# Ledger of designs, part 1: miniprotein binders against UPF0696 protein C11orf68 (C11orf68)

Every score and structure here is a prediction.

Target 1, 235 residues: UPF0696 protein C11orf68 (C11orf68), of Homo sapiens (Human) (q9h3h3)
Amino acid sequence: EDGFTAEHLAAEAMAADMDPWLVFDARTTPATELDAWLAKYPPSQVTRYGDPGSPNSEPVGWIAVYGQGYSPNSGDVQGLQAAWEALQTSGRPITPGTLRQLAITHHVLSGKWLMHLAPGFKLDHAWAGIARAVVEGQLQVAKVSPRAKEGGRQVICVYTDDFTDRLGVLEADSAIRAAGIKCLLTYKPDVYTYLGIYRANRWHLCPTLYESRFQLGGSARGSRVLDRANNVELT
Positions, changes and structure headers below are counted from each chain's first letter, unless a header gives other numbers.
ipSAE, averaged over its two directions, is called F for ESMFold2-Fast, E for ESMFold2 and O for OpenDDE. V2 adds 0.75 times the mean of E and O to 0.25 times the DockQ between the complexes of E and O.
Where letters were taken out, [cut] stands.
Atom coordinates printed by the task and the answers are left out, and those that the model quotes come from them; centres of patches stay.

## First folded at step 13 (miniprotein; from gI with E24Y)

Design gL
Fold by ESMFold2, look of step 33:
Structure gL (fold): chain B 235 residues (1-235), chain A 80 residues (1-80)
Amino acid sequence: as target 1 above (235 residues)
Amino acid sequence: SKELIEKIEELLWKAYRLLWKAFYLGDPEAFREVLELIREAWELLREAEEKGDEELIKEAEELLKEAEKLLEEIEKKLKE
């Protein structure tokens, strides 16, 4: 079944959040330094725990780029998490609607487009394109997981500030596609992340709000975006 | 056994709840202690389900006893 798998995945994500991050912050670092930084820390070579031969000797939880306009806004995360604990003990059903209401009530509105890529040139190229889009102001903030010991797929997260702002989410999808990204994208509101809700979660919730697929034979702007909650194409 | 696996799962859910409290309170030492418990217990749960070895069952029971003691200490600390 999936009784504890979501909790395990959430625990490992919290561990990554707690470890040091490698950050290029456009608010304090000249854009001309970005290419050197990308070459120094390709996500396919930065290791989670600082393996021998890695560019990093210490653990790295995430590699991130903050755009010039990035303004952190996590909302009332502590209140959200307290309400979540109360909901779980209340006997009320846990549904996507109640999660959405919790997010709105506590102003935890951010979300992210996710893409999963194997380590190697495609990952490093995709990350470089995303990082440049962030520094150039087309995207606000992005992060990529470091390479795991097993060498499994890595994730790039591209954030938006309000998952209820559908136009803003679609604009971010367009900017990702303009960077040459052709793989499947999925959109997850941060409320699910802060509560540790992954696809293999105990409540069988689907944390994916939108899916974006590159249109066959089309340009990067030709993506098809599906609203998973309502089963409606947005494009 | 199935009964032991259910006991391990209950322990893991209790440990996960305490892990969230340690994370919210910004207590890195408590967080790391509970996280290590979760990692060890989860690996043992997976192995016990696949192999069914009686030695694995006994190791799981000993982990449960040690985990309950640690969780009681952490829970008391977090009340402070």
Scores: ipSAE 0.310, ipTM 0.706, lowest interface PAE 2.6, mean pLDDT 82
Fold by OpenDDE base, look of step 33:
Structure gL (fold): chain B 235 residues (1-235), chain A 80 residues (1-80)
Amino acid sequence: as target 1 above (235 residues)
Amino acid sequence: SKELIEKIEELLWKAYRLLWKAFYLGDPEAFREVLELIREAWELLREAEEKGDEELIKEAEELLKEAEKLLEEIEKKLKE
């Protein structure tokens, strides 16, 4: 993806965040209703703009599931962005460590495991597995993008509270795998999104901190999680 | 040139910052208006990067100034 494509995608993601969401909130809705909700709003059929014949008549930005322990906390994103502007003008070296420190200072610590899937049964099945894991308290919150007109890949985002908590990130990977998902996962801190670090940048910062691959065979069945910054396997 | 790329990166960040400001206002209409100007600026910046045209960079910068003014006006109206 060229840099400008990434910017357009970021803008579309923000526009989606501004549109209405289809939410299953486990804090207010009985877990027994989840299967009916999933059947009503399969992600492969929910359309971004409420196309004729879709389950939704109005635009939908995201389909989301909130767990019992979910509490939204975005931290000081405005302060983070101001500090980032000041850092850029300072001429000081910018490293992944610099971004980590900025994130900690401004309490912008959320991150997400991402998976991209084509519309269809595999997507809906993956989403159902994740939604169940959220409702069961194995995960805190997840969202999936609705179907676009162009029929492109949909993204499932599974959040963790702290990208600096390596154990928590790995536990979320394990829970995703336990839900039956075997595709490639990438982990991205939200701080990189808030700072527009999604393309080839002059600092060569990679927005992906972790990559998880699932091995199907042998004694080593499970996730292989790679630390992309250090090029080290964690599992 | 290195200088041209750095200026484009500066303006891209400015555009992104304006978009986030508009997002934080929580008004979908205001956000869309700002986004339109930013999209136009992004297209000019893309063309500027491809052609090495400094005039296109100036035009993009003016669009971002317009977006900034629009945002300020919207912020003022929302506080009234």
Scores: ipSAE 0.685, ipTM 0.889, lowest interface PAE 0.7, mean pLDDT 89

## First folded at step 17 (miniprotein; from gL with K2E K58E K69E K79E)

Design gS
Fold by OpenDDE base, look of step 25:
Structure gS (fold): chain B 235 residues (1-235), chain A 80 residues (1-80)
Amino acid sequence: as target 1 above (235 residues)
Amino acid sequence: SEELIEKIEELLWKAYRLLWKAFYLGDPEAFREVLELIREAWELLREAEEKGDEELIEEAEELLKEAEELLEEIEKKLEE
């Protein structure tokens, strides 16, 4: 992905965030209604623009589930962006450590595990497992992209409150794996999104901090989480 | 040129900042209007990078200025 392609994809994600969401909120809706809601809005059938015959007649940006402990807090993103502009003009070296410090200073600490799945039963089953884990309080919040017209892969995002809390990031990976998900996971802090740091950026910053692979066999069964910045296995 | 690339990168950052500013205003119509201007600017910047054309960079910078002015007008209306 060239820089422009990454920016266009980010803009499309922002446009999706501005469109109406299909939300199950466990703070206001009984957990017993989750199965009926999942059956009504399977993500493989919900369409981005409300195509004829889809469960939705209107555009849907995201399908989301909010846990009982979910509190939306994005921090000081405007202050973060101003500090980033000042840093760029200063000519100081920019490192992953610099971004971490900016994120901490402005309280922009959210991050997400990402998984990409083809539309169909496997996606809907994975989403149902994640949604249940959120409603049960093992995860705080998750969202899944609706089906695109081109039928491309859909993304499930599972959020954590603090990308600097390594234990919390690993606990979320464990909860995703306990939900039966075995695909590749990548972890991205939201600060990289807010600062326009995509693949092939001029600072050579990797927007993916962690990678999780599931091993099916032997004494090593389980999730293997790689710290990509340090090239160290954490599990 | 290195200077042309640096200018493109500066304008890309400006465009991204304007998108987030529009996003945080929470008006879907305003966001769409800003996004259209930014998309046009991005296409010009892409073409400028490919051709080394400074005129396309200037046109992109004008579109981003229009987007910035539009956002300022919207912010002012929301504060009144």
Scores: ipSAE 0.655, ipTM 0.887, lowest interface PAE 0.7, mean pLDDT 89
Fold by ESMFold2, look of step 17:
Structure gS (fold): chain B 235 residues (1-235), chain A 80 residues (1-80)
Amino acid sequence: as target 1 above (235 residues)
Amino acid sequence: SEELIEKIEELLWKAYRLLWKAFYLGDPEAFREVLELIREAWELLREAEEKGDEELIEEAEELLKEAEELLEEIEKKLEE
């Protein structure tokens, strides 16, 4: 995320948000249909632009699964952005606590575990595991990017509704691992996304709140989770 | 210089606000039209930062003003 690459990537994500999505919505679709849907729309084969050889003939922005209990709530994003602008011009110090308080004040509390995988069986298998966990109620909502460029990594986002609820975030990590996911996971509160705060930023803020590694330090089941803000291992 | 970097950062935030404003309109074609101007402005700001070139900053600022005007025109039109 150096130079202006992060800005271009964020804009691409916003453009994807506005294009049609392929959605399995457990609130309106029987769970027995999930396996057929996953087989029809593997994320390694669904293309961002609708190539002739892909399952989709039209552009697709995201592939998503909504759980039975999914209730979307973005909070006061525009108020958050306005308050952030005022804060920047005020000359007051900007710290991780500042961002946390802004997020709480404006009720912009969602965040997401992220995993980046190359197209292929590993990506499709990981997504299928996540999608099943969402439909079964262990996770609430997830999305995966379609294939945007040859050989490029794709991202799976698993959302939580309150990044300040550490137990809830860690429970989501556990559910992801129970779905068979072994790769590195990073957690980013949505407040950083809405404010355009990336890895390289002038305040030296760390947009990655947690890092989760599968079983690196022992034979125990689950994750080794590091709190990146405080450099403290939570597990 | 410090002043040049401060101006670039100011314009980067302005560009990001415009991008979100375009997003909130909910019109994908309008969003892409605005985004093209913003991307061009980003490239000028990147080059300005590399070269310390104030004229490129001024050019980027004009593109962002054009993007803002375009958003206002689209907003007015959508209100019928």
Scores: ipSAE 0.584, ipTM 0.845, lowest interface PAE 1.3, mean pLDDT 87

## First folded at step 22 (miniprotein; from gS with E10M)

Design ga
Fold by OpenDDE base, look of step 25:
Structure ga (fold): chain B 235 residues (1-235), chain A 80 residues (1-80)
Amino acid sequence: as target 1 above (235 residues)
Amino acid sequence: SEELIEKIEMLLWKAYRLLWKAFYLGDPEAFREVLELIREAWELLREAEEKGDEELIEEAEELLKEAEELLEEIEKKLEE
């Protein structure tokens, strides 16, 4: 992915964030209604622009589930961006440590596990598992992209409050795996998104901090989480 | 040239910052208007990078300035 492609994708993601969301909020809606909501709005059938015959007539940016403990806090993103601009102008070396400190200073600590799945039953089933885990309090918040006109893979995002809390990141991975999801997961802090740090950036910063793979075989069955910055297995 | 690349990177960052400002205003229509100008600027910057054309960079910079001015007008309207 060239830098421009990444920027276009980021812009499309922001445009999706600006469109209406289909939300199940466990703080206000009984958990017993989740199955009916999932049946009404299966992600593989919900369309980005409200195509004829879709469950949605209006554009939908995301389908989301909020857990009981969910509290939206994005931190000081404007302050973060100003500090980042000043840092770039200073000509000081920029490292993953620099970004971590900026994130901490401005309280921009959210991050997400990402999974990409083809539209269909497997996606809807994965989403249902995640949604249940959120409503049951094993996860805090998750969202899934609607179906695009051109097709392609849909993304499920499972958030954690603090990308610097390694244990919390690993616990979320475990909860995702317990929900029956076995595909590749990548973890990305939101700070990298806010700063426009994509693949192949000039600072050679990897926006993916962790990678999780599920092993099916023998005594080694389970999730294997790789710290990509240090190239160390955490589990 | 290294100088050309640095200027492109600076303008890309400016564009991205403008998008986030527009996003934080929370107006979908305003966001789309800003995004259109930024998309045009990005295409020019892409072409400039490919061709090494400084004139395209200047044109992109003008579009980003227009986007910035538009955003300021929108911000004023939302504060009223």
Scores: ipSAE 0.701, ipTM 0.893, lowest interface PAE 0.7, mean pLDDT 90
Fold by ESMFold2, look of step 25:
Structure ga (fold): chain B 235 residues (1-235), chain A 80 residues (1-80)
Amino acid sequence: as target 1 above (235 residues)
Amino acid sequence: SEELIEKIEMLLWKAYRLLWKAFYLGDPEAFREVLELIREAWELLREAEEKGDEELIEEAEELLKEAEELLEEIEKKLEE
């Protein structure tokens, strides 16, 4: 169709990472200013490249909220990538356990819950709920993509600090649901992003570790979570 | 063939690695220039995989070599 590929989408995300971000930083900004900030920069109206009539006149890569406890730590990403390159040239087999151990060894443990929403009120409302949860301390950090020129769905990313800590990942899911989010959530460890491993890959690895579906009375936290890597329901 | 597919996958990784190297330099203009070369190489590699065309793989390798040389030039300037 439009020639979209996982590689092109990943490259656009990297380009967005390098552009300026609009950040509400709870570590340095009073929580009482959050509502005004959210009203000023709704993700459905903040444009990727600063279109006329938008609240931003310059490009914006991401809109983000940092919680009080946010401490950025990507781990040893360059060492991870070098080890991965060496492993690929070795001819040795690649398994999900390989990726997990590589991530642990290099301390690249972060991951994120993802939700995709069309521009509009639902997106802005969902983002506001997530942003409040971050400032209130139920979540550590989140970001949302701005509106692209061609439109299309936008993404909210809610980060956790350790994908191997299943309880921590599930607690983040619960906090997202408590913020009123009812859409499908998928969880992707950052190691897959840094290594460029997408859904269609030659090793048949599954970059989506968990899926979360909203359910009343389905679990104590109001969601049904499926472990996609092992095809096991956790709830 | 299996050899063709493995070569394409390694070149796709090399391309991605070059983008990350450009990213860590922190120079958005350099990243954009590298990305342009990488994007063209990706299109050639995907077409080569689809058609089994070894000439397209060679063209993609030339683009990646050009991207690598560009990145090395930028790194040298930043050391000064």
Scores: ipSAE 0.571, ipTM 0.820, lowest interface PAE 1.4, mean pLDDT 87

## First folded at step 23 (miniprotein; from ga with K14M)

Design gc
Fold by OpenDDE base, look of step 23:
Structure gc (fold): chain B 235 residues (1-235), chain A 80 residues (1-80)
Amino acid sequence: as target 1 above (235 residues)
Amino acid sequence: SEELIEKIEMLLWMAYRLLWKAFYLGDPEAFREVLELIREAWELLREAEEKGDEELIEEAEELLKEAEELLEEIEKKLEE
């Protein structure tokens, strides 16, 4: 991936965060309404800018589902960014451990499992499975990108509260797999996004901490999660 | 050169910092205006990285300064 492409994608994600969201909030809306909402706003048909004939007439940044236990907490992102700038200026060595400590210090601990899918039935079906898992309390929160004019893959993001809680990250993977998702998953802490760490950098920091692959057959059926930092299989 | 790469990385961080400042203002229009200048700067930095051209890096730095000035003007207007 071209390093500048990653920066453009990050900027587009920020722009999408500022536009209106289509949200199903399980805290205020009965779970029985989920199927009707999913039918009204299938991600493959919802357009980023409200194209003619789309379910949305206005721009939509994200389609999201909030679980009953969802509590938004981003931590001290500004303090994190200031500390990162000071660290870069100091010339001290920067490691994945350094970023972990910064994240802990500033309480910026959120992360997400990511899956990329082409627009269509498979995407809408995957999203419906994830949305149900969120409403049922197996997952806390998820969002999916709307369809872009240029087409391309849409992304589903499934969040966890703490990227340092390995068990919680693995439990979310299991819930995603239980929802019927079999594609490749990558896990990225939000701290890497807030610090602009998307491309190859002089510190060789990889924003992907975990990779999950699903095995369809044999005695070893199930998710295989790789710790990318240590190159160790966790499952 | 290592020096050229380091300068590009510094400017990339500057651009990203400006985007987050614009994001924290919470105005989508202001954010888009800042983002346009940053996109132009990124195009120059891409070309500079490919060609090893220091002049393109200087031009990108000027655009990022313009983006910073624009952001400061927007902040002042939002405080009134």
Scores: ipSAE 0.735, ipTM 0.901, lowest interface PAE 0.7, mean pLDDT 91
Fold by ESMFold2, last read:
Structure gc (fold): chain B 235 residues (1-235), chain A 80 residues (1-80)
Amino acid sequence: as target 1 above (235 residues)
Amino acid sequence: SEELIEKIEMLLWMAYRLLWKAFYLGDPEAFREVLELIREAWELLREAEEKGDEELIEEAEELLKEAEELLEEIEKKLEE
């Protein structure tokens, strides 16, 4: 409806990637310091550009927590993008299987569970739960967007290292739910982001691989997960 | 029309390439300058699709060429 809204949001995320981040790094920081750090930098109060009255005086692109096992690995993103351009020139069909193979070939395997929450206590509480799960080792790495000037919903991204590892992705969903998160979660492989493939794309591809819905009184994990690629419920 | 949609898709692809080129230069201020031009082009393309107005497509293309020239200037500066 808004036309190119996804493109605008993706470009803002790229700009945020390039700005300073507020990071709690469990690899170098004692876990006992986490609660103080969370209290100092609640995502509902940390502002994108350092507004007056916020805890940050300088721009913040992302607020992030790195787990003890976090090992940065973007893979061959530029090779992936080059292969994508060549594929489109070739006239070969572009399918979900095509994107999966490109990602595997270039080792761009990371993906993320996404949740969108309005600024306020619910967002800050959700982020704190996720951050604790990361520091305790149930999740690997997560980030949350800061508060925008006009407000609006913020996003928490919980990363996994291999979207082709279904069990690992489902394990991350379970850890998110164990942290008390009840909102809708969607899972997007990073390959779609690097190739600029959003919900309304010319190839009619679905960038969301999984959807997770909290199910009160349901499965043991408390979630119902739908495989969007095959339209199959996994739980 | 299908012809108008094809022109828009070509320019969206150009915008995608310019954004990543700007990103890989690693200069946040330069990226934002390029992004401002691209955002204006996106708004013109949205309006062009809504109204069927080919003149707005040409204006968007002009902005994307301006963004490309800006990137070339930045690359040249980095070489110096």
Scores: ipSAE 0.738, ipTM 0.892, lowest interface PAE 0.8, mean pLDDT 89
Fold by OpenDDE base, last read:
Parts: structure tokens; C-alpha cells; sequence
Structure gc (fold): chain B 235 residues (1-235), chain A 80 residues (1-80)
């Protein structure tokens, strides 16, 4: 990523969070309606600003699916940010352990598996698989970015409740793989997003904690998850 | 220089703080206005990193101050 691309993408994601969402909520909508909803709003055709001929006439920030067990809880994000500001001002050393402790203290523990896919059938198929896994209770919540004018890659985000729960993170990877997804996955805690940690920084904090690759071959078939902080394979 | 990099990092943090403040106001239009100034500041900072130009950093800092002032004006209008 060249220069300030990470910052621009983060700002666009914030702007998208403020625009209307297209949501399938499995808590209030029968699972039997999912296929019709997916057919009505394929991510490759839903446009960010409601372009002529798109399924949406108004701006759409995200397309999302909420599972039956989904409860929105972001924790004390404002308290986290204030504590981070105070820490920055203090000049105290900052480590990955510092961020983990701040996240725990403020209950800002959410994280997400990310996959980037080009617009088209493969994206829509991947999204349909993820959406079904959410509605069936294998995953809690997922969202996908709408199509941008420039035709760039779209992102699917699959959330977990606790980035410190390694087992929960691995279970989500397994569920994504079971849905037929074989592309590269990266896992990012939301705390890094809330604190503006996107690129190379003076503390050498990497916002990507895990990387998942799918192996196609023989007895080794399956997901291989790398802990990037420790450079250790977990699976 | 190490000093130049540190100044850029400080301004990046300031920009991010302003974006979250604007986000918490809950007005998409206000957020976009603040974001436009911040995007301009980021472009100057990018060029400053490439060229080692302190003048571009000063210009970026001025844009971030303008964004902060704009945010304060918006906050005041929303409290009224």
C-alpha cells in the first residue's frame, strides 16, 4: 500500500459506517428469506452511492448479515481513545501488550477476518456462503463493502467477539473455510482501527494479528493460520 | 530526518482524533467537510515524506488546525 492509502481506506470505511446499511437480520427475518435477499442485493451490483441501474438508489455504506446470537457491543471506545491519548502524551513505551491491556480494560475486544475479492460472481458466491453461515449460527456477524465506482476490490469482514480468544478466532477461520472460501484471510482487531494504527508506526505495531492460507493438497488440506506477532503457525 | 518523521506521526494522530470527533457528532455532512481538509493534509504529508520538505508539513498542520476549528464550529451549532 503506497503512502497514505491505508488512512484513506480507513476514512472511507468510517464514512461508510455513517451511511445507510442493507441488513439481513436473522433475529427478525426468517432464514427462508435469505436467498431472495441475496438475489436482490448481490454485493457486486450494489453501488456505494446508488448509481443508476443498481439495486440501490440511495447510498449504501455496507451490506450486512446479523446472526441470531448477534448483540452489538463495541465496549468503551471513547474511554479507550482517551486513555490512548493520555498514554501518547506521557511518552511511555507502547507495545502490543499495552494495546491488548487497553482493549481488555475498555472491553474493546472485537476483531475481524478480512478477505478482498474483485467484483463479480466469485465475490457474490463467497458472500452468499458467509451469509448462510451467519444465519445458520456458525458465524455471528459479517459485512461486505458495496461496489465502488473505480471497480476496486470489495472487502468481506467476518467478526469475532474477542481477538484475545485464539480458539474463537480459529473457529471463525474454520467456519469461513467450511463455507468454501479459499482466499487469503487476515485478522485485524478493531482496537487498532479505533486508535488509528494502520501502517508503519514508531512503535512497530502491526494491525494484522493472524494470516490464514488455505492449502489444497492431499493430507495437508486445510487452513494454515500464522500468528504474525510471534511468527508461529497455529494449525 | 527522525524529527520530520516524528512530526508527521504526531499530525497523523491529530488527524485521526479529529475524524473520530467528527464521527461521534453523527452528521455525515459535517464528517465529510472535516474529512476533505484531512485528506488534503494527508496528501501534503505524503509529499513531505517523499521530499523531506518541512514547509509541506507546516501547511498540513495549518489544514488540520482549520479542520479543528471547523469541527468546533459544528459542535457549537449542534449544541444550540
Amino acid sequence: as target 1 above (235 residues)
Amino acid sequence: SEELIEKIEMLLWMAYRLLWKAFYLGDPEAFREVLELIREAWELLREAEEKGDEELIEEAEELLKEAEELLEEIEKKLEE
Scores: ipSAE 0.765, ipTM 0.913, lowest interface PAE 0.6, mean pLDDT 91
Fold by OpenDDE base, look of step 33:
Structure gc (fold): chain B 235 residues (1-235), chain A 80 residues (1-80)
Amino acid sequence: as target 1 above (235 residues)
Amino acid sequence: SEELIEKIEMLLWMAYRLLWKAFYLGDPEAFREVLELIREAWELLREAEEKGDEELIEEAEELLKEAEELLEEIEKKLEE
């Protein structure tokens, strides 16, 4: 992906955030209704703009599931952005540690495991597994992108409250794996999104903190989580 | 040049900041209007990066200023 493709994708994600969401909220809806909701709104069939014959007639930005313990907290994103601008103009060195400190200072600590899947049964099955894990309280919140007209890959985002809590990040990976998902996972703090750090940049900052690969074979079956910043395996 | 890349990155950040400001207004139409100008600026910045053309960077900067002015006008209308 060229640099400018990342900006366009970010803008599309923001536009999606502004459109209506299809939400299953476990705080207000009985868990027994989840299967019917999943059947009604399979992500592979829900279309971004409400195409004819889709389950949705209106645009849908995201399909989401909120767990019982879900509480939205974005922190001081505006303060973070202002501080980032000031830092850029200062000429001071910028490191992953700098971004971590900015995130902590402004309480912008959320992050997400990401998986990209082609539209179809595998996506819908993966989403159903994640949605169930959220409703059962193993995960707090997740969302999946609807089907685009171009038929590109859809993304499932599984959030954690604190990207600096390594244990919490690993627990979410474990829950995703327990839901039957075996694809590559990448973990990205939201701070990198809010600061537009998603492409090649002059500071060589990588927005991916962790990479999770699942091993199918032998006694080593399980998730292998790599700390990308330190190039160290955590599991 | 390193200087050209730095300027492009600065303008990319400016564009992104404007998008977030528009996003926080919560008006989809306002967001789309701002985004159109930003998309044009992005295309100019892309060409500038490829060609090393400073004039394209200046043109992109003018579009981002226009986007900023538009956003300010929208903010004012929403406060009324």
Scores: ipSAE 0.720, ipTM 0.899, lowest interface PAE 0.7, mean pLDDT 90
Fold by ESMFold2, last read:
Structure gc (fold): chain B 235 residues (1-235), chain A 80 residues (1-80)
Amino acid sequence: as target 1 above (235 residues)
Amino acid sequence: SEELIEKIEMLLWMAYRLLWKAFYLGDPEAFREVLELIREAWELLREAEEKGDEELIEEAEELLKEAEELLEEIEKKLEE
């Protein structure tokens, strides 16, 4: 059993952030080109390091789609991290309210719905649905990891602008379900990622804010969403 | 046992700071060199936690100091 798995995965994601990305940018690329791009770069075939026979010859960190309304704004991440460091030396208690206030003060409000799928048709189909939802304007931005040499599950991240905007987060869940996604979704505010707060952390914080499970005959969006902090169903 | 956990948490904090410092330098190769040392330190810390072995904590600390020195060397070169 491997402890610190979250730390290793987060660090690899940081390394991937720094490598080249394959991007379909709806702000500069006609929507009619999307299907050809998806066929050329299925996430189950795009390799992390450019293996022979893959569609890419160079390393790829992420495959991403930017919607027409995507306006990148991570906020004051370095100010947030500096405030976090100062707080660590202060002895003040760390609560979920602490993280929420830091995020608001520094305008680091983005978060993401996460889904994990094995490589293959199911992953490629799910990604295509998400990418179309982004280009059509139901979602703003999404990315998917490429195929790692060792295999294993890949991740699709669907971003929202403001984790404190519960309605907006739930609308993104609904749009994901409308794209035909039936797997488990978890929602993590980016503030937790920037502060290195993972599931097994010293502060006993829960970095997963929401959990969404597909439910036939449930809400209009077809999902059952749980608030992890309060263990309360929202739908 | 509690003292051992506190030492591990201190080194995880150090690793966090080093990792982000390396990330902000914007050099993917340098980042991965620093990360390799940090990953090895994480594995020693995991083993130290399982076995209650403080010698493994000392070795993890030495790796993190090596990562810090490497990062400082890279940072200096970039300022030149």
Scores: ipSAE 0.789, ipTM 0.911, lowest interface PAE 0.7, mean pLDDT 90
Fold by OpenDDE base, fold request of step 36:
Structure gc (fold): chain B 235 residues (1-235), chain A 80 residues (1-80)
Amino acid sequence: as target 1 above (235 residues)
Amino acid sequence: SEELIEKIEMLLWMAYRLLWKAFYLGDPEAFREVLELIREAWELLREAEEKGDEELIEEAEELLKEAEELLEEIEKKLEE
């Protein structure tokens, strides 16, 4: 991985946020229409720039599903960024605790479970499982990246409202696992994205708070969630 | 050096600040133009980290200044 791959991926995500989204909103659309929508817009076939033969003719930044309880609240992101800039210039010590307090103060508490999958049936099946869980109210909101021209892995993001609510983060992991997903999951608060914290830095800030692995053992079958900050297994 | 790392981290923050400013303008074309300069700056910073080359850091800083100037010009046009 090139040293700035994380920065490039973050910039591409910002560019994707500016393009139109394909959205299924369960608040306004009957749940019975989900299967037809999933069949019309499988993420492995939806292309980033509306390539010939794709389900979309125009650029698509993200494919998303909104649950019944979804309420968009990003908090004071601009205030957070200004406070972070002031903190850096002050020469005051910066710790993971500092970022947590900044996030709380500015109400920037959202975070996401991330999974990376190659384009194809496995991705589309995983997305369908997540979309169903969102529409059924087990999850609040999720999005998936469209297929890039060069191929590569697509990302599914499953959001939680509060990265400081450990129980809520674990409940989302359980719902993802119940949807049949067994791959590696990483949990990242959005505050790290808004502040450009992606790689090793002098403050040793890690944007990944949790890692979830699914074990295929008899007696040990289930999700194992690691707290990366404390190096403690939570499940 | 610790000084070199600190300078790179400052420039990384500057780059993200510029990207978010461009994002808040809501113009995808303007964002892409700013992003192009920032990507070039990131490549120089990568090479600077590998070689410990301060001249490459200075060149990256100049690209970020050009990106800031471009953003200011775009902001001015959007206010007209």
Scores: ipSAE 0.764, ipTM 0.912, lowest interface PAE 0.6, mean pLDDT 91

